# Ledger of designs, part 11: VHH binders against Enoyl-CoA delta isomerase 1, mitochondrial (ECI1)

Target 1, 258 residues: Enoyl-CoA delta isomerase 1, mitochondrial (ECI1), of Homo sapiens (Human) (p42126)
Amino acid sequence: QRVLVEPDAGAGVAVMKFKNPPVNSLSLEFLTELVISLEKLENDKSFRGVILTSDRPGVFSAGLDLTEMCGRSPAHYAGYWKAVQELWLRLYQSNLVLVSAINGACPAGGCLVALTCDYRILADNPRYCIGLNETQLGIIAPFWLKDTLENTIGHRAAERALQLGLLFPPAEALQVGIVDQVVPEEQVQSTALSAIAQWMAIPDHARQLTKAMMRKATASRLVTQRDADVQNFVSFISKDSIQKSLQMYLERLKEEKG

## First folded at step 1 (VHH)

Design e16 (framework vhh_8pnl_2)
Fold by ESMFold2-Fast, scan of step 1:
Structure e16 (fold): chain B 258 residues (1-258), chain A 126 residues (1-126)
Amino acid sequence: as target 1 above (258 residues)
Amino acid sequence: QGQLVESGGGLVQPGGSLRLSCADAGFTFSDYGMAWYRQAPGKERELVARIYSGGSTNYADFVKGRFTISRDNAKSTLYLQMNSLKPEDTAMYYCAAKSDWYEGSYTLEASEYDYWGQGTRVTVSA
């Protein structure tokens, strides 16, 4: 089990804890369990909000799982990218209040998850940075993720952040608006509980319709282009130079930890 | 603001040995993965050796069996023992530090390292 769901005191809230060691990488299995867990909570009318956090401090999620993108078939790459798209669509469009309690490093795909939430709280630890750093790895954030960041921090800040692959430490993250609060690490959970209660005080019908209205254009752009986006990803990742680079990195990582 | 300071470089004959040191001057050394990079004149910076915060090591193929990376957390010092030096080893040698909390999501490129030293020069004369 890669996702732990804990109901919290006070009706309607669940805490979803990421437990995919060592670094909560978005493997195909983890992506699948996240979507299933979210769907179960959405189908249970007793739950109105979910706090997303890591089971252990230090890493919220390190992002995409490189082993899903190397040494596999084109069909596997397509399936993986469809799963990534599905997680983003499900989280971004969820009728539940979503709060990220970011108790660790949050680069790339971790930031993707955080950006889907209604509210983001980051632990005040200089080692816990958040951002879309894909360009530093020679890859690009897909257009729908770029749109999500742009909607959050504005066009110019997003352009600079994406082109340079910036990871924001806590003070800069708060300043640029990629997170809503920065608090001592030991206060992240209690702050998240306080924040989600504020959002849940709004009648669901009005809150949900407003969220849908605000997010419809961004979500629809991916929905109408899912297959084209998958083909673009498969084409890019299948390039011989990219495959060789990923394989060398994964082999070195295995040696380093073994 | 922490800084890494390299020392131990110099002129050595082919087949000789040198020991490089890198001292940490402002961060928690034991929590960081450490690396040695080198840059020869007119060439790009390349990884020589890495040591994980937990002590495991990784080496470039061109130095395996000749170089040994080690660390002393009590002294906040990184070492590179270089044996059987060749003219091709002539380069500026740089110490680098990286938090290894999210190692699985990144490449081992230079851009992933948080702190860099100023470098120490190694010359192996023909």
Scores: ipSAE 0.000, ipTM 0.125, lowest interface PAE 16.1, mean pLDDT 85

Design f01 (framework vhh_7w1s_2)
Fold by ESMFold2-Fast, scan of step 1:
Structure f01 (fold): chain B 258 residues (1-258), chain A 122 residues (1-122)
Amino acid sequence: as target 1 above (258 residues)
Amino acid sequence: QLQLVESGGGLVQAGGSMRLSCAASGFTFSYAMGWHRQAPGKQRELVAKIYSGSTAYDDSVKGRFTISRDNTKNTVYLQMNSLKVEDTAVYYCAADYWESGSYLDRTEYDYWGQGTQVTVSS
């Protein structure tokens, strides 16, 4: 079990805790468990809100799992990328109130998850940064993730952040607007519970239709271009130079384990 | 994945000195590294931590122990001076990965070494 779901008795809220050690990498299995867990909560009328956090403080999620992107078939890369797209679509358009309680580092794919939420709270620890740092890793954020960031922090800030692969420490994250609150780490959970209660005070019908209206254009752009985006990813990742770079990186990690 | 290997433990007389080394092998260097210790039948405790040019020490070792790092070799050292019988413990190297780390949790780290025994005789 890579996802722990803890219901908050009487509040109509569940806390979804990431538990995919060592760094909550978005493996195919973890992506699948996240989607299934979200769907189960959406289908249970007892729940109106979900708080997403890491079971262990330190890393919210380190992002994509490189072992899913190297030494495999083009069909596997396509399946992996479709799972990434599915997670983003399901989270971004969820009718539940989603709050990220970011109790650790939140780069790349971790930031993808955080950006889908209605509200983001970051622990005030200078080692916990949030951002889409794909360019520092020699890869690029897909257009639908770029659109999500742009909708959150604005065009110019997003362009600078994406081109430079910026990871924002807590004060800068709050200033640029990628997170909504920065609080001492021991207050992250209680702050998330307070925030989600405020969002849940709004009648579901009005809140849900407003969320759909605000997010439909961005989500529909991916829905319309899913196959093209998958083919673009598969083509890029399958390049000999990219595969060799990933293989060398993974081989080094394996030799150090062995 | 990051691996930590401790060395330099052993037997030493009270008032003596000892240096522990922790070699980290991994593609990315840890942001914060520390030394913890556990005496028989007691809870594991933080001894010293080093991160981004800063150091922190438990009050029981402050002024006697010094933590240092060679970033080129991904190695962390613990220089232990004026050793006391009470310093007898298994010493563990621990790391918070460089984009992770809980500054509030002194006992929960992402990576741990196997430990090295330090025995201080009277």
Scores: ipSAE 0.000, ipTM 0.109, lowest interface PAE 19.8, mean pLDDT 84

Design f02 (framework vhh_7w1s_2)
Fold by ESMFold2-Fast, scan of step 1:
Structure f02 (fold): chain B 258 residues (1-258), chain A 122 residues (1-122)
Amino acid sequence: as target 1 above (258 residues)
Amino acid sequence: QLQLVESGGGLVQAGGSMRLSCAASGFTFSYWMGWHRQAPGKQRELVAKISSGSTAYDDSVKGRFTISRDNTKNTVYLQMNSLKVEDTAVYYCAKDSPEYYEWLSQGRFDYWGQGTQVTVSS
């Protein structure tokens, strides 16, 4: 089990803890367990809010799992990317209040998860950065993720951040608005509980309909283009130069452990 | 914001040794920190890189150069031994994504220092 769900007694809140060692990489299994866990909470009327955090502090999520993107079939890459899209769609459009309690590094795919939430709290630790750094690695954030960042921090800040592949340390993350609060690491959980209580004080129907209205255009853009986006990803990742680069990197990681 | 400041460098005789230092401020958790060099009339090339658990070297310097890190001082070092005339270059410090970032990195570097000149005489 890669997801630990802990109900908060009487508050209508569950804490969802990422437990996919070593770095909470978005493997196919982890993506699947996240969606199933979210669906269970959505179908349980006892819960109105979910706090997303890491079971182990230090890393919220390191993003995509390279073993899902190297040495596999085009069909596997398609299935993997569909799972990534499904997680984003389910989180972004969830009727639950979602709060990210970011107790660790949050780059790339980790930032994807954080950006789907209604509210983001980051531990004040200079090692914990958040951002979409894909361009520094020669890749492009998909349009639906680009739209999510732009909706959060505005057009100019998003364009600069995406083109340069910026990762924001806590003070800069707060200043640019990619996170809503920066607090001492030991206060992240209590701050998340306080924040989610404020959001849950709003009547569910009004909050949920407003969230749906605000997010419909962004979500629908992916829904209408899912297959094209999958084909684009498969075509890119299947390039010989990309596969060779990923293979060399994975081989290096194995050498470091031996 | 991250700032990288190189120090060391200067004149050394062939067969000699020199240590370069790179001090980082505004440091974020980094997977790779490295040293690159650019010789007169040549393109910039990777010399050595270091992560929390690993080091890598260009074949031309392997066995002669050692990269190390002092996390308490937020400083990366390049110890250069058995220097050759062909090691003459401007040496640049660089950093890339930390080990916790999306695992598409092969030591791609996003920040560069101003460089420090190393001249090896015959």
Scores: ipSAE 0.006, ipTM 0.171, lowest interface PAE 9.5, mean pLDDT 85

Design f03 (framework vhh_7w1s_2)
Fold by ESMFold2-Fast, scan of step 1:
Structure f03 (fold): chain B 258 residues (1-258), chain A 122 residues (1-122)
Amino acid sequence: as target 1 above (258 residues)
Amino acid sequence: QLQLVESGGGLVQAGGSMRLSCAASGFTFDYAMGWHRQAPGKQRELVAKITSGSTAYDDSVKGRFTISRDNTKNTVYLQMNSLKVEDTAVYYCATEGYDSSWYELGPYFDYWGQGTQVTVSS
């Protein structure tokens, strides 16, 4: 089990803890467990909000699992990308209040998860940066993730951040608006509980319809072209130059471990 | 491959000054960097940290030590003034956070130098 759910049914809140060691990378298995865990909470009327955090402080999520994108079949790449799309669609459109309690580094796919939430709290630790740094490895954030960032921090800031693959340390993250609060690390959990209580004070029907209205256009853009996006990803990732870059990175990663 | 190599340690008299250097191969501007020390029979402790635009110090060295970086040389410095006998320790350069190189290096890796001995005589 890669997702630990700690319920507080009396408060209507669950804490969803990422437990996919060593760095909460978004493997196919972890993506699947995240979606299943979210769906269980959505189907349980005792829960109105979910706090997403890491079981282990230090890394919220290192992002996409590069081993799912290198040395595999085109069918595997397609299945993996469909799982990534499904996680984003399910989180972004969730009827639950979602709060990210970012108690660790949050690059790339980790930032994808954080960006789907209604509210983001980042620990004030210079070791923890957040951003979509895909271009640093020579890969591209998908249009629907680009749209999500743009909706959060605005077009100009998003363009600069995406082209340069920026990771924002806490003060800069707050300044650019990619996170809503920066607090001492030991206060992240209590701040998340306070924030989610504030959002849950709003009647569910009105809050949920407003969220759906605000997010419909962005979500629908992916829904209408899911297959085309999958084909684009498979085509791109399968390029010899991209596969070689990923292989070299993974070999470096193995050398650093030993 | 990120490697950290310290230099500049040695023997110095109490009240004296010393500058430690940490040369990083594969270092990037955005990497948060720190200096740690370990005295005989004591735990290793963080004494100074530098990020883009900010520095932090342990209370025991505040006002006496200054951390700085030269991004063109991929080097981090620790300027130590008004040295005390209790500053005697092996000093280690280490990474303290993620930056634009996060993606290239992969998951959460702790990079440490080999350490350099600083001995302060009375």
Scores: ipSAE 0.000, ipTM 0.161, lowest interface PAE 11.0, mean pLDDT 86

Design f04 (framework vhh_7w1s_2)
Fold by ESMFold2-Fast, scan of step 1:
Structure f04 (fold): chain B 258 residues (1-258), chain A 123 residues (1-123)
Amino acid sequence: as target 1 above (258 residues)
Amino acid sequence: QLQLVESGGGLVQAGGSMRLSCAASGFTFSYDMGWHRQAPGKQRELVAKIYSGDTAYDDSVKGRFTISRDNTKNTVYLQMNSLKVEDTAVYYCAARYSEDLWGYESPSEYDYWGQGTQVTVSS
């Protein structure tokens, strides 16, 4: 099982813990299990909020699984990217209050997940950085993820962060506004419970409609062009130069582990 | 996910003509598109392909078959003229991404396949 769900039905809250070793990479299987787990919680009237965190501290999620994006067929890349789009759409538009309790490193696809949440708490550990660092790998964040970041930290900060592939350590993350709180690591869970209670104090109907209104334009840009975005991703990732770069990066990762 | 559906097969007399159509759920011009066929007791073979505005044909069909695409309709066609009894086969539409560096002469290099349409040429 790659997702552990710890319910607190009395509080109307579930804690969703990522458990996809070694680093919670967004593999096709993990993406599928995340969507199914979210859907089950959305369909259960006992729950109004979800806290997303890692089962083990150190890494919240390392992001997209590069083995899903290299040395595979175009059909595989298309299927993978559709799954990534589905996770983002389901999280970004969820009627549940979502709080990310970031107890570890949060680059790229990890940051994608965190950015879909209503509130973000980061452990005050200089080893735990958050950001969309795709350009450092020679790849590009898709327009809908760029829009999500821009909506969170503003146009200029987002442009600088995306072009340079910045990963923000905790103090800078708070300053730029990509996270809402930075707290000692041992306080992340209790802070998340306090934050989600504040959001859940608002009547669901009004909160949900306001969230939908605020997020509709951003979500609709992807909904109206999902297939075009898939084709753009497949086209880009399939380029020989990109495949070679990803292969070299994966080889370096193997050398570091072996 | 790219889906391919063939149509236009059937029975035709030797010397006749037939046009096969392949409707795609995605943009065909972003892919190398091919028509393959498999005759009874034979291996599947590439008959015609279209890529980057260019076309190529197996020697057995050169001058008789023409592959084309309509990007507006997301459809690829195979126009078959001067049909021979030896052209009798199940015809398959197939696609592979055009930026890939694989060979494109072998059926094994194609990622997406239609279900096939029967063409029977009687003497």
Scores: ipSAE 0.000, ipTM 0.084, lowest interface PAE 22.9, mean pLDDT 85

Design f05 (framework vhh_7w1s_2)
Fold by ESMFold2-Fast, scan of step 1:
Structure f05 (fold): chain B 258 residues (1-258), chain A 122 residues (1-122)
Amino acid sequence: as target 1 above (258 residues)
Amino acid sequence: QLQLVESGGGLVQAGGSMRLSCAASGSTFSYAMGWHRQAPGKQRELVAKISSGSTAYDDSVKGRFTISRDNTKNTVYLQMNSLKVEDTAVYYCAKGDEYWSRLYDSGSMDVWGQGTQVTVSS
């Protein structure tokens, strides 16, 4: 089980804990379990909010699973990217209040998950950074993820961050606005509970309509071109130069672990 | 593009139950999915819709029909209970190109299946 869902004794909140060791990489299986877990919570009238966190501190999520994007068939890449799009669409458009309690490093696809949330809390640990660092790996954040970042921190900050593949340590993350609070690591969970209670104090109909109105244009842009985005991803990732770069990176990771 | 194939139609007696299936060639999670029906000489009408965590039903079927989705099989279902002669129609599975909240209309459907005939006798 890669996702633990613990109901909070307080009214209407579940804590969703990522448990896909070693680094909560967004594998096909983990993506599938995340979507199913979210759907179950959305279909349960007793839940109005979800706190997303890692089961173990250190890494919130390392992002996309590079083994899903290297040495596989074009059909596999297409299926993987459809699953990534699905997770983003489901989280970004969720009627639930979503709060990310970031108790670890949050690069790339981890940042994708955090950016879908209504509110972000980061542990004050200089080893925990958040950002879309795809360019550092020679790959590109998709336009819908770029739009999500741009909506959060503004055009200029987003362009600089995306082109340079920046990972923001806690103080810089707060300053640029990619996170809403930075607190001592041991306070992340209690701060998330306090934050989600504030959001849940708003009547659901008004909050949900406002969220939908604010996010409609961004979500629709992906929805209207999902297949084209999949084809663009498959074409890009399948390039020999990209495949070789990913293979070299994976080989370095193996050497570092062993 | 997604391809949608309906199955499960047929002949059933009034008061009976039937479950229709709509198999998609790919993921439907992010889309509004719906069941429409068209009786001979009548306009095609929306019967049931599912999008994100919410469902909607036409007044004529509320309490009798249930739409659901199996995301692992990329399949959408329509469970039809307490069937009436007036439910006789060709039932179409459809995909809308918007993932949207229960409070908003997801817009018009852009992909349709071939349809499956449901005939309710007596």
Scores: ipSAE 0.000, ipTM 0.138, lowest interface PAE 20.4, mean pLDDT 86

Design f06 (framework vhh_7w1s_2)
Fold by ESMFold2-Fast, scan of step 1:
Order: sequence, then C-alpha cells, then structure tokens
Structure f06 (fold): chain B 258 residues (1-258), chain A 122 residues (1-122)
Amino acid sequence: as target 1 above (258 residues)
Amino acid sequence: QLQLVESGGGLVQAGGSMRLSCAASGFTFSYEMGWHRQAPGKQRELVAKIYSGSTAYDDSVKGRFTISRDNTKNTVYLQMNSLKVEDTAVYYCAASPSDYEKYWLEGQYDYWGQGTQVTVSS
C-alpha cells in the first residue's frame, strides 16, 4: 500500500501519508491509490478533513514519474495524463478540508498536490523547496495547473515562476504566498492539526459551497476540454526532441545511481 | 559522467574583483550548482549555490559575491567583489542533483571540479 490513512479519533480528521518509495513519485499506481483513498474518505461521514503528508520526512512528493512519460506508447501517455487530471480534479474539488503538511521536497507534481489543498504548511528546511519546475525539463505545466498557481500567488508571480521553473525555498515560498505557514519540521504535524481544526470550525454547508464557487471556473475549464488536453499532452510529450530530453535526464539519473 | 572544469583563478590585491567560471560537460539545467572553498588548515565550506533561479550565500560573502548561470553554455559563474585576504582558498565548482533527483536516487551524489586557486594579497 502506497497510501496510509490514519484516523484521528473523534476529530473527524484523517491523516493521509504518502508511502510510495523512494520519493513518492506520481506513478499510475500511486495516482490510482490516492484517488481511491480520497473517495473512501469523502464517502465516510466520519471525516470532514484530511491532512496530506509524507510517511517519511525529506520528500513530500518528487512529482510526476518521468518513466511514465518516456519510452512508452501514446496510449500509455494518454492513460497516465488522464490519471493526473483525475487526481487534480478530485483533490481540487473535494468537499473535505484538505491541508498539506509538507515535510519534504515538493517539486512539480508534488506542488500540484499541495496547490489543490485549502492550506499549506512547509517545514523550515532550505532543502525542501516547492514550485512548478516543468520548464527546467523542457516540458510545460498544463493550463489548469497554471491557473491553479495563478489563483494562489497572482498572475505576475505565477508567470515568472512558471517561465523560469522556480522552486521556492521556505522563506521565499511564504513571501510569494505559495505556502501559508513555515514552521520547524518537528512542528509541521501539530501546526496542520491546529489549522485543519480552524477550517472545520466553519459549518460544512457554507464552507463547501464557498469553496465550490471559488474553484468552479478553474475546474470547469479542464472538465470541458479533458480529451483535448490529453491529446495536446500526448502530442507534445511524443515529440522526438522532448523524448530525447527526457531520455537524457533519465540516463543522467541512472549514471549517478551506478 | 558529468565533468566540471573551473577557470578564472589567480592572484589579486585586497579590495579587487575576480570572476570564476565553471564549465560543465553534460546536461545540468536541473542540477543544484555551487561554489565551495577550502582555505589552508580549514574545512571546505559552501560559498554560494544556485538552483532554478534561486541563490543562497554564506554569511561571510553575502553582498560581495554573486553566483549566476548560463544554461545555454552549461556554465556557472562566481563574481567576487571587495576581496579580502581571508577569501584566499582553493575554489571548487560542485554539482548536485536537484532535490527531486537526490531523493529519487535515495542518496546524494556530488560532482566536483579540480579546484582553482584564488590568492588575495594585502
């Protein structure tokens, strides 16, 4: 199991821990288990909030699994991207209060997950950066992820961050507003429990309708063009120049490993 | 295997400026790149680092040194201003995989250049 769910007895909160070694990469299998785990919690009336964190400190999630995006068939790329879209849609529009307790590095797809949450807490460790660094790999964040970042930190900051593929260390992450709190690593969990209690103090009906109203336009843009976005992704990722860049990156990782 | 080659070191008078260059032989745009130095009888220390547009500096050089990179040339620079005798050291260029790559490998792999001597005379 790649997702550990720990209920917080009587509080209406579950802690969802990522456990997909080595770095919580968003493989097809991990994406699927995340969606199933979220759906289970959404269908359980006992839970009103979820804290998302890593089972081990050091890495929240390294993001997309590049092996799902290189050396595969177009059908595989389509299936992978549909799974990525599904995770984003399910998290972004969840009726549960979602708090990310970021106890590790949070690049690319890790940041995608964090950005879907209502509140983000980052451990104060300069090694733990957060951001959408896709352009550093020669790939592009999809419009719906660009919209999510823009909604969080504003248009100009998002444009600069996306074009340059910036990863923000904790102080800069707080300053730009991509995270809401930066605290010592040993305080991340207790801070998340305090934050989620504050959000859950609001009556569910009013909170959920406000969240839906605030997020409807962004989510609807993807819902109405999911297939077109999949085809755009497949076409882009399948380009020889992109495949060569990803292959070189993966070869470098293999070279360093041994 | 990634190779790093430093250049630009030498002798300079206190108060002067010097720019070090580090040329990388491979694909590095996702790497954290940095400059370290080791003075005689001292431990090696991080001077400056750059990753994805973000920079960090040791307190001893903050405001005097500037790190930059040119991804089209696979080259990292260290601009050193207002040099002090205490800045005398062998300067090493280093490359580390990004946080994503380090954790994917479940280890830390650092590539090092041969070092370039910087001597600041009074």
Scores: ipSAE 0.000, ipTM 0.245, lowest interface PAE 13.2, mean pLDDT 86

Design f07 (framework vhh_7w1s_2)
Fold by ESMFold2-Fast, scan of step 1:
Parts: sequence; structure tokens; C-alpha cells
Structure f07 (fold): chain B 258 residues (1-258), chain A 122 residues (1-122)
Amino acid sequence: as target 1 above (258 residues)
Amino acid sequence: QLQLVESGGGLVQAGGSMRLSCAASGFTFSYYMGWHRQAPGKQRELVAKIDSGSTAYDDSVKGRFTISRDNTKNTVYLQMNSLKVEDTAVYYCARSKYSGWYTSLSQYFDYWGQGTQVTVSS
């Protein structure tokens, strides 16, 4: 099981813990379990909020699984990217209050997950950076993820962050506004419980309609062009130069491990 | 070793009814089960799913189809009423990898039956 759900039905809250070792990479299986776990909580009237965190401190999520994007067929890349789009759409438009309790490193796809949440809390550990660092790997954040970051930190900060592939350590993350709070690591969970209670104090229908209204344009932009986005991703990732770059990066990761 | 065997398909007139059965062997029904269909030239789609007694249906079949389970016989059923020509397809029984409500992606299911043909004549 790659996703552990600890319910507190009396409080209307569940804690969703990522457990996809070694680094909570968004493999096809993990993407699938995340969507199904969210859907189950959304369809259970006992729950109004979800806290997303890692089962093991150190890494929230390392992001997309590069083994899903290298050395595979175009059909595999299409299926993978559709799963990534589905996770983003389901999280971004969720009627539940979502709070990310970021108890570890949060690059790329990890930041994608955090950005879908209503509120973000980051542990005050200089090893735990957050950001969309795709350009450092020679790849590009999709337009809908670019839009999500831009909506969160503003156009200029987002442009600088995306072009340079910046990963923000905690103090910088708070200053740029990509996270809402930075707290000692041992306080992340209690801070998340406090934050989600504040959001849940608002009547569901009014909160949900406001969230939908605020996020409709961004979500609809992907919904209306999902297939075109998949085609663009498959075409881009299949380029020989990109495949070679990804292969070199994967080989470098193997060298670092042994 | 894990096996799903569909039965009950065949020819039926528009407006008629048909019941499909899916017998499971090699596992107990602690898993979640679904019925999918694939019409000629179209992609496979989820028709109905049953999760520990709760059910979900595609909008195209809501009110017409009913999924049910008999745990003593280790069998899941799809009762199809008010059949339309558009319901003509190969129907597949499948086991879900995970509990919860489903997306249309076939990758969410890990075991499939061989399929049974349902043909609805006008």
C-alpha cells in the first residue's frame, strides 16, 4: 500500500500519508492510489478535510518518476501523462479542504501536489526545499502547472522560478509565498491540524463554491485541451535529445547510490 | 490461477433485459469488482463498479443497469434493463487493484475476464 489513510471521522479529517519508497516518486501505481484514496474520502460524508504528508520525514515527494518518462513507448508516455493530469485535476478541484504538511523535500511533482492544496506548511529544515525545478533537467513544467504556480506567487516570481528551476529553502519559500507557514519540524502535524480546523469552520457549500469559482478558469484550461497537452508531452519527451538527457540523469542517480 | 469467467451474454432485442454473471476463482471477494464494455471501434469504458456493497454507474446506464454481488457464490452480476442498440459491446468483468471510486483508466484494474458479447438488435 503506497498511501496510508488515518481517519478521524469525529473531527471530519483524514491524514493521507505517502509511503512509496524510497522518495515518494509519482510512479503510475502511486498516482493511481493517490487518486483512488482522495476519491474515497470525497465520497465519504464523514470527511471534510485531508492533510497530505509523508509517512517518513525527509522527503515529501521527489516528483515525477523519470523511469516512467524514459526508455518507454509513446503509448506509455501518454498513459503516464494522463495519470499526472488526472491527479492534478482531482486534487486542484477537490471539494475537501486540502492542507499539505510538508515534512520533507518537495521538488517538481512534489511541488505540484503541494500547490493544489488550500494551505501549505513547510518544516523549517534547510534540506527541505520546494519548487518547480523541471528546467534543471532540460524539461518544461506544463502550462497548467505554470498557471498554478503563477496563481500562487504571482507572474514575475513564477517566471523567475520556472526559468531558473528554483528550489526555495524554507525562509525563501515563505517570503515568495509558495508556502503559508514555516514551523519547527516537530510542529508540522499540529500546525496542519490547527490550520485545517480554521478552514473547516467555514460552511462547506460557501467554501466549496468559492474554491470552484477561484479555480475554474485554471482547471478548465486543462480540461478543454487534455488530449493536446498529452500529445505535446509525448512529442516533447520522445525527442532523442530529451531521452538522452533523462537517461544520463538516471545513470547519474545510480552512480550516486553506489 | 486468479480467474474471472463471464457468462450470460448473447442476442437480445432493444427494450429487453439480460443478466451477466462473473464467477471468480483463486481469490475471495475482499477485492472490488467492475464491469467494463468495449464497442467496435471505441475505447473500453467502465459501466458499473461494486465496492464492499456500495455501487457506482456510468451516466449512460444509470437507472437501467444494476450491479450486485453474491459472496457465497463468489460471483458478481450485471442486470441490464431497457437495453439499447448502443449497449452492443463486449462486456468484461474486472477486479480493481484498490478500494474507492474509479477513474475510466484501465490501469486501475489488474485482472480481467475474457469478455462476453452482448448484441442488441433494433
Scores: ipSAE 0.000, ipTM 0.112, lowest interface PAE 19.3, mean pLDDT 86

Design f08 (framework vhh_7w1s_2)
Fold by ESMFold2-Fast, scan of step 1:
Structure f08 (fold): chain B 258 residues (1-258), chain A 123 residues (1-123)
Amino acid sequence: as target 1 above (258 residues)
Amino acid sequence: QLQLVESGGGLVQAGGSMRLSCAASGFTFDYSMGWHRQAPGKQRELVAKISSGYTAYDDSVKGRFTISRDNTKNTVYLQMNSLKVEDTAVYYCATPESWYDYAKELSGEYDYWGQGTQVTVSS
């Protein structure tokens, strides 16, 4: 099991811990378990909020599993991307209060997960950066992820961040607004519990309808274009130049920091 | 507590092949493992690593050595082909406690080490 759920039914909260070693990469299997775990909590009237965090401090999620995007068939790429879209749609439109307790590095697909939440708390550790760094790998964030970032930090900040593939250290993450709080690492969990209690103090009907109203346009844009987005991804990732770039990146992990 | 135990070393002739095994026990296998070696009078060096289905090799062994794993057996293998006298060393398997620690990942620094297994290649 790659997802550990720790329920507190009395408080109406569950803590969902990512446990997909080594770096909580969004493999097909992990994506599937995340969606199933979320759906189970959504269907249980005991729960009104979920805190998303990593079971292993140091990495929240390294993002997309590059081995799912390299050396595979077009059919595999299509299936993988559909799973990524499904996770984003389910998290972004969830009727539960979602709080990300970011206790580790949060690049690319990790940032995708964090951005779907209602509130983000980042541990104050300079090694734990957050951002959509796809351009550093020679790939691009899909339009629906670009829209999610733009809705969070604004058009100009999002454009700069996406074009340059910025990973924000904690102070800069707070300043640009990609996270809502930065706290000492040992306080992340207690801060998340306090934050989710504040959000859950609002009557569910009003909070849920407001969330749906605020997020409908962004979510619907992907819903109406899912197949086109899949075809665009498959076409792009299958290019020889992109495949070679991804292989080169994986080999660079051998290089020592200068 | 994690323990790493190497096996499969020994004496082999130049041009021959040998397979090393590293069995992980004591807790859940975390899918990130490296093989290092230390020859007499030389510094310890990273030979090969495997993580999340990708592999990387030192230039000195690329094309001759293959790292693989069997998650069912919690075991990592190093298949060594076309062995050279210069491959003579004590071989260690190792795993980081936090693979995504930038300093540890980039520098090849590891937290858990096996005791090592001797490989001797004779001419």
Scores: ipSAE 0.000, ipTM 0.120, lowest interface PAE 15.4, mean pLDDT 84

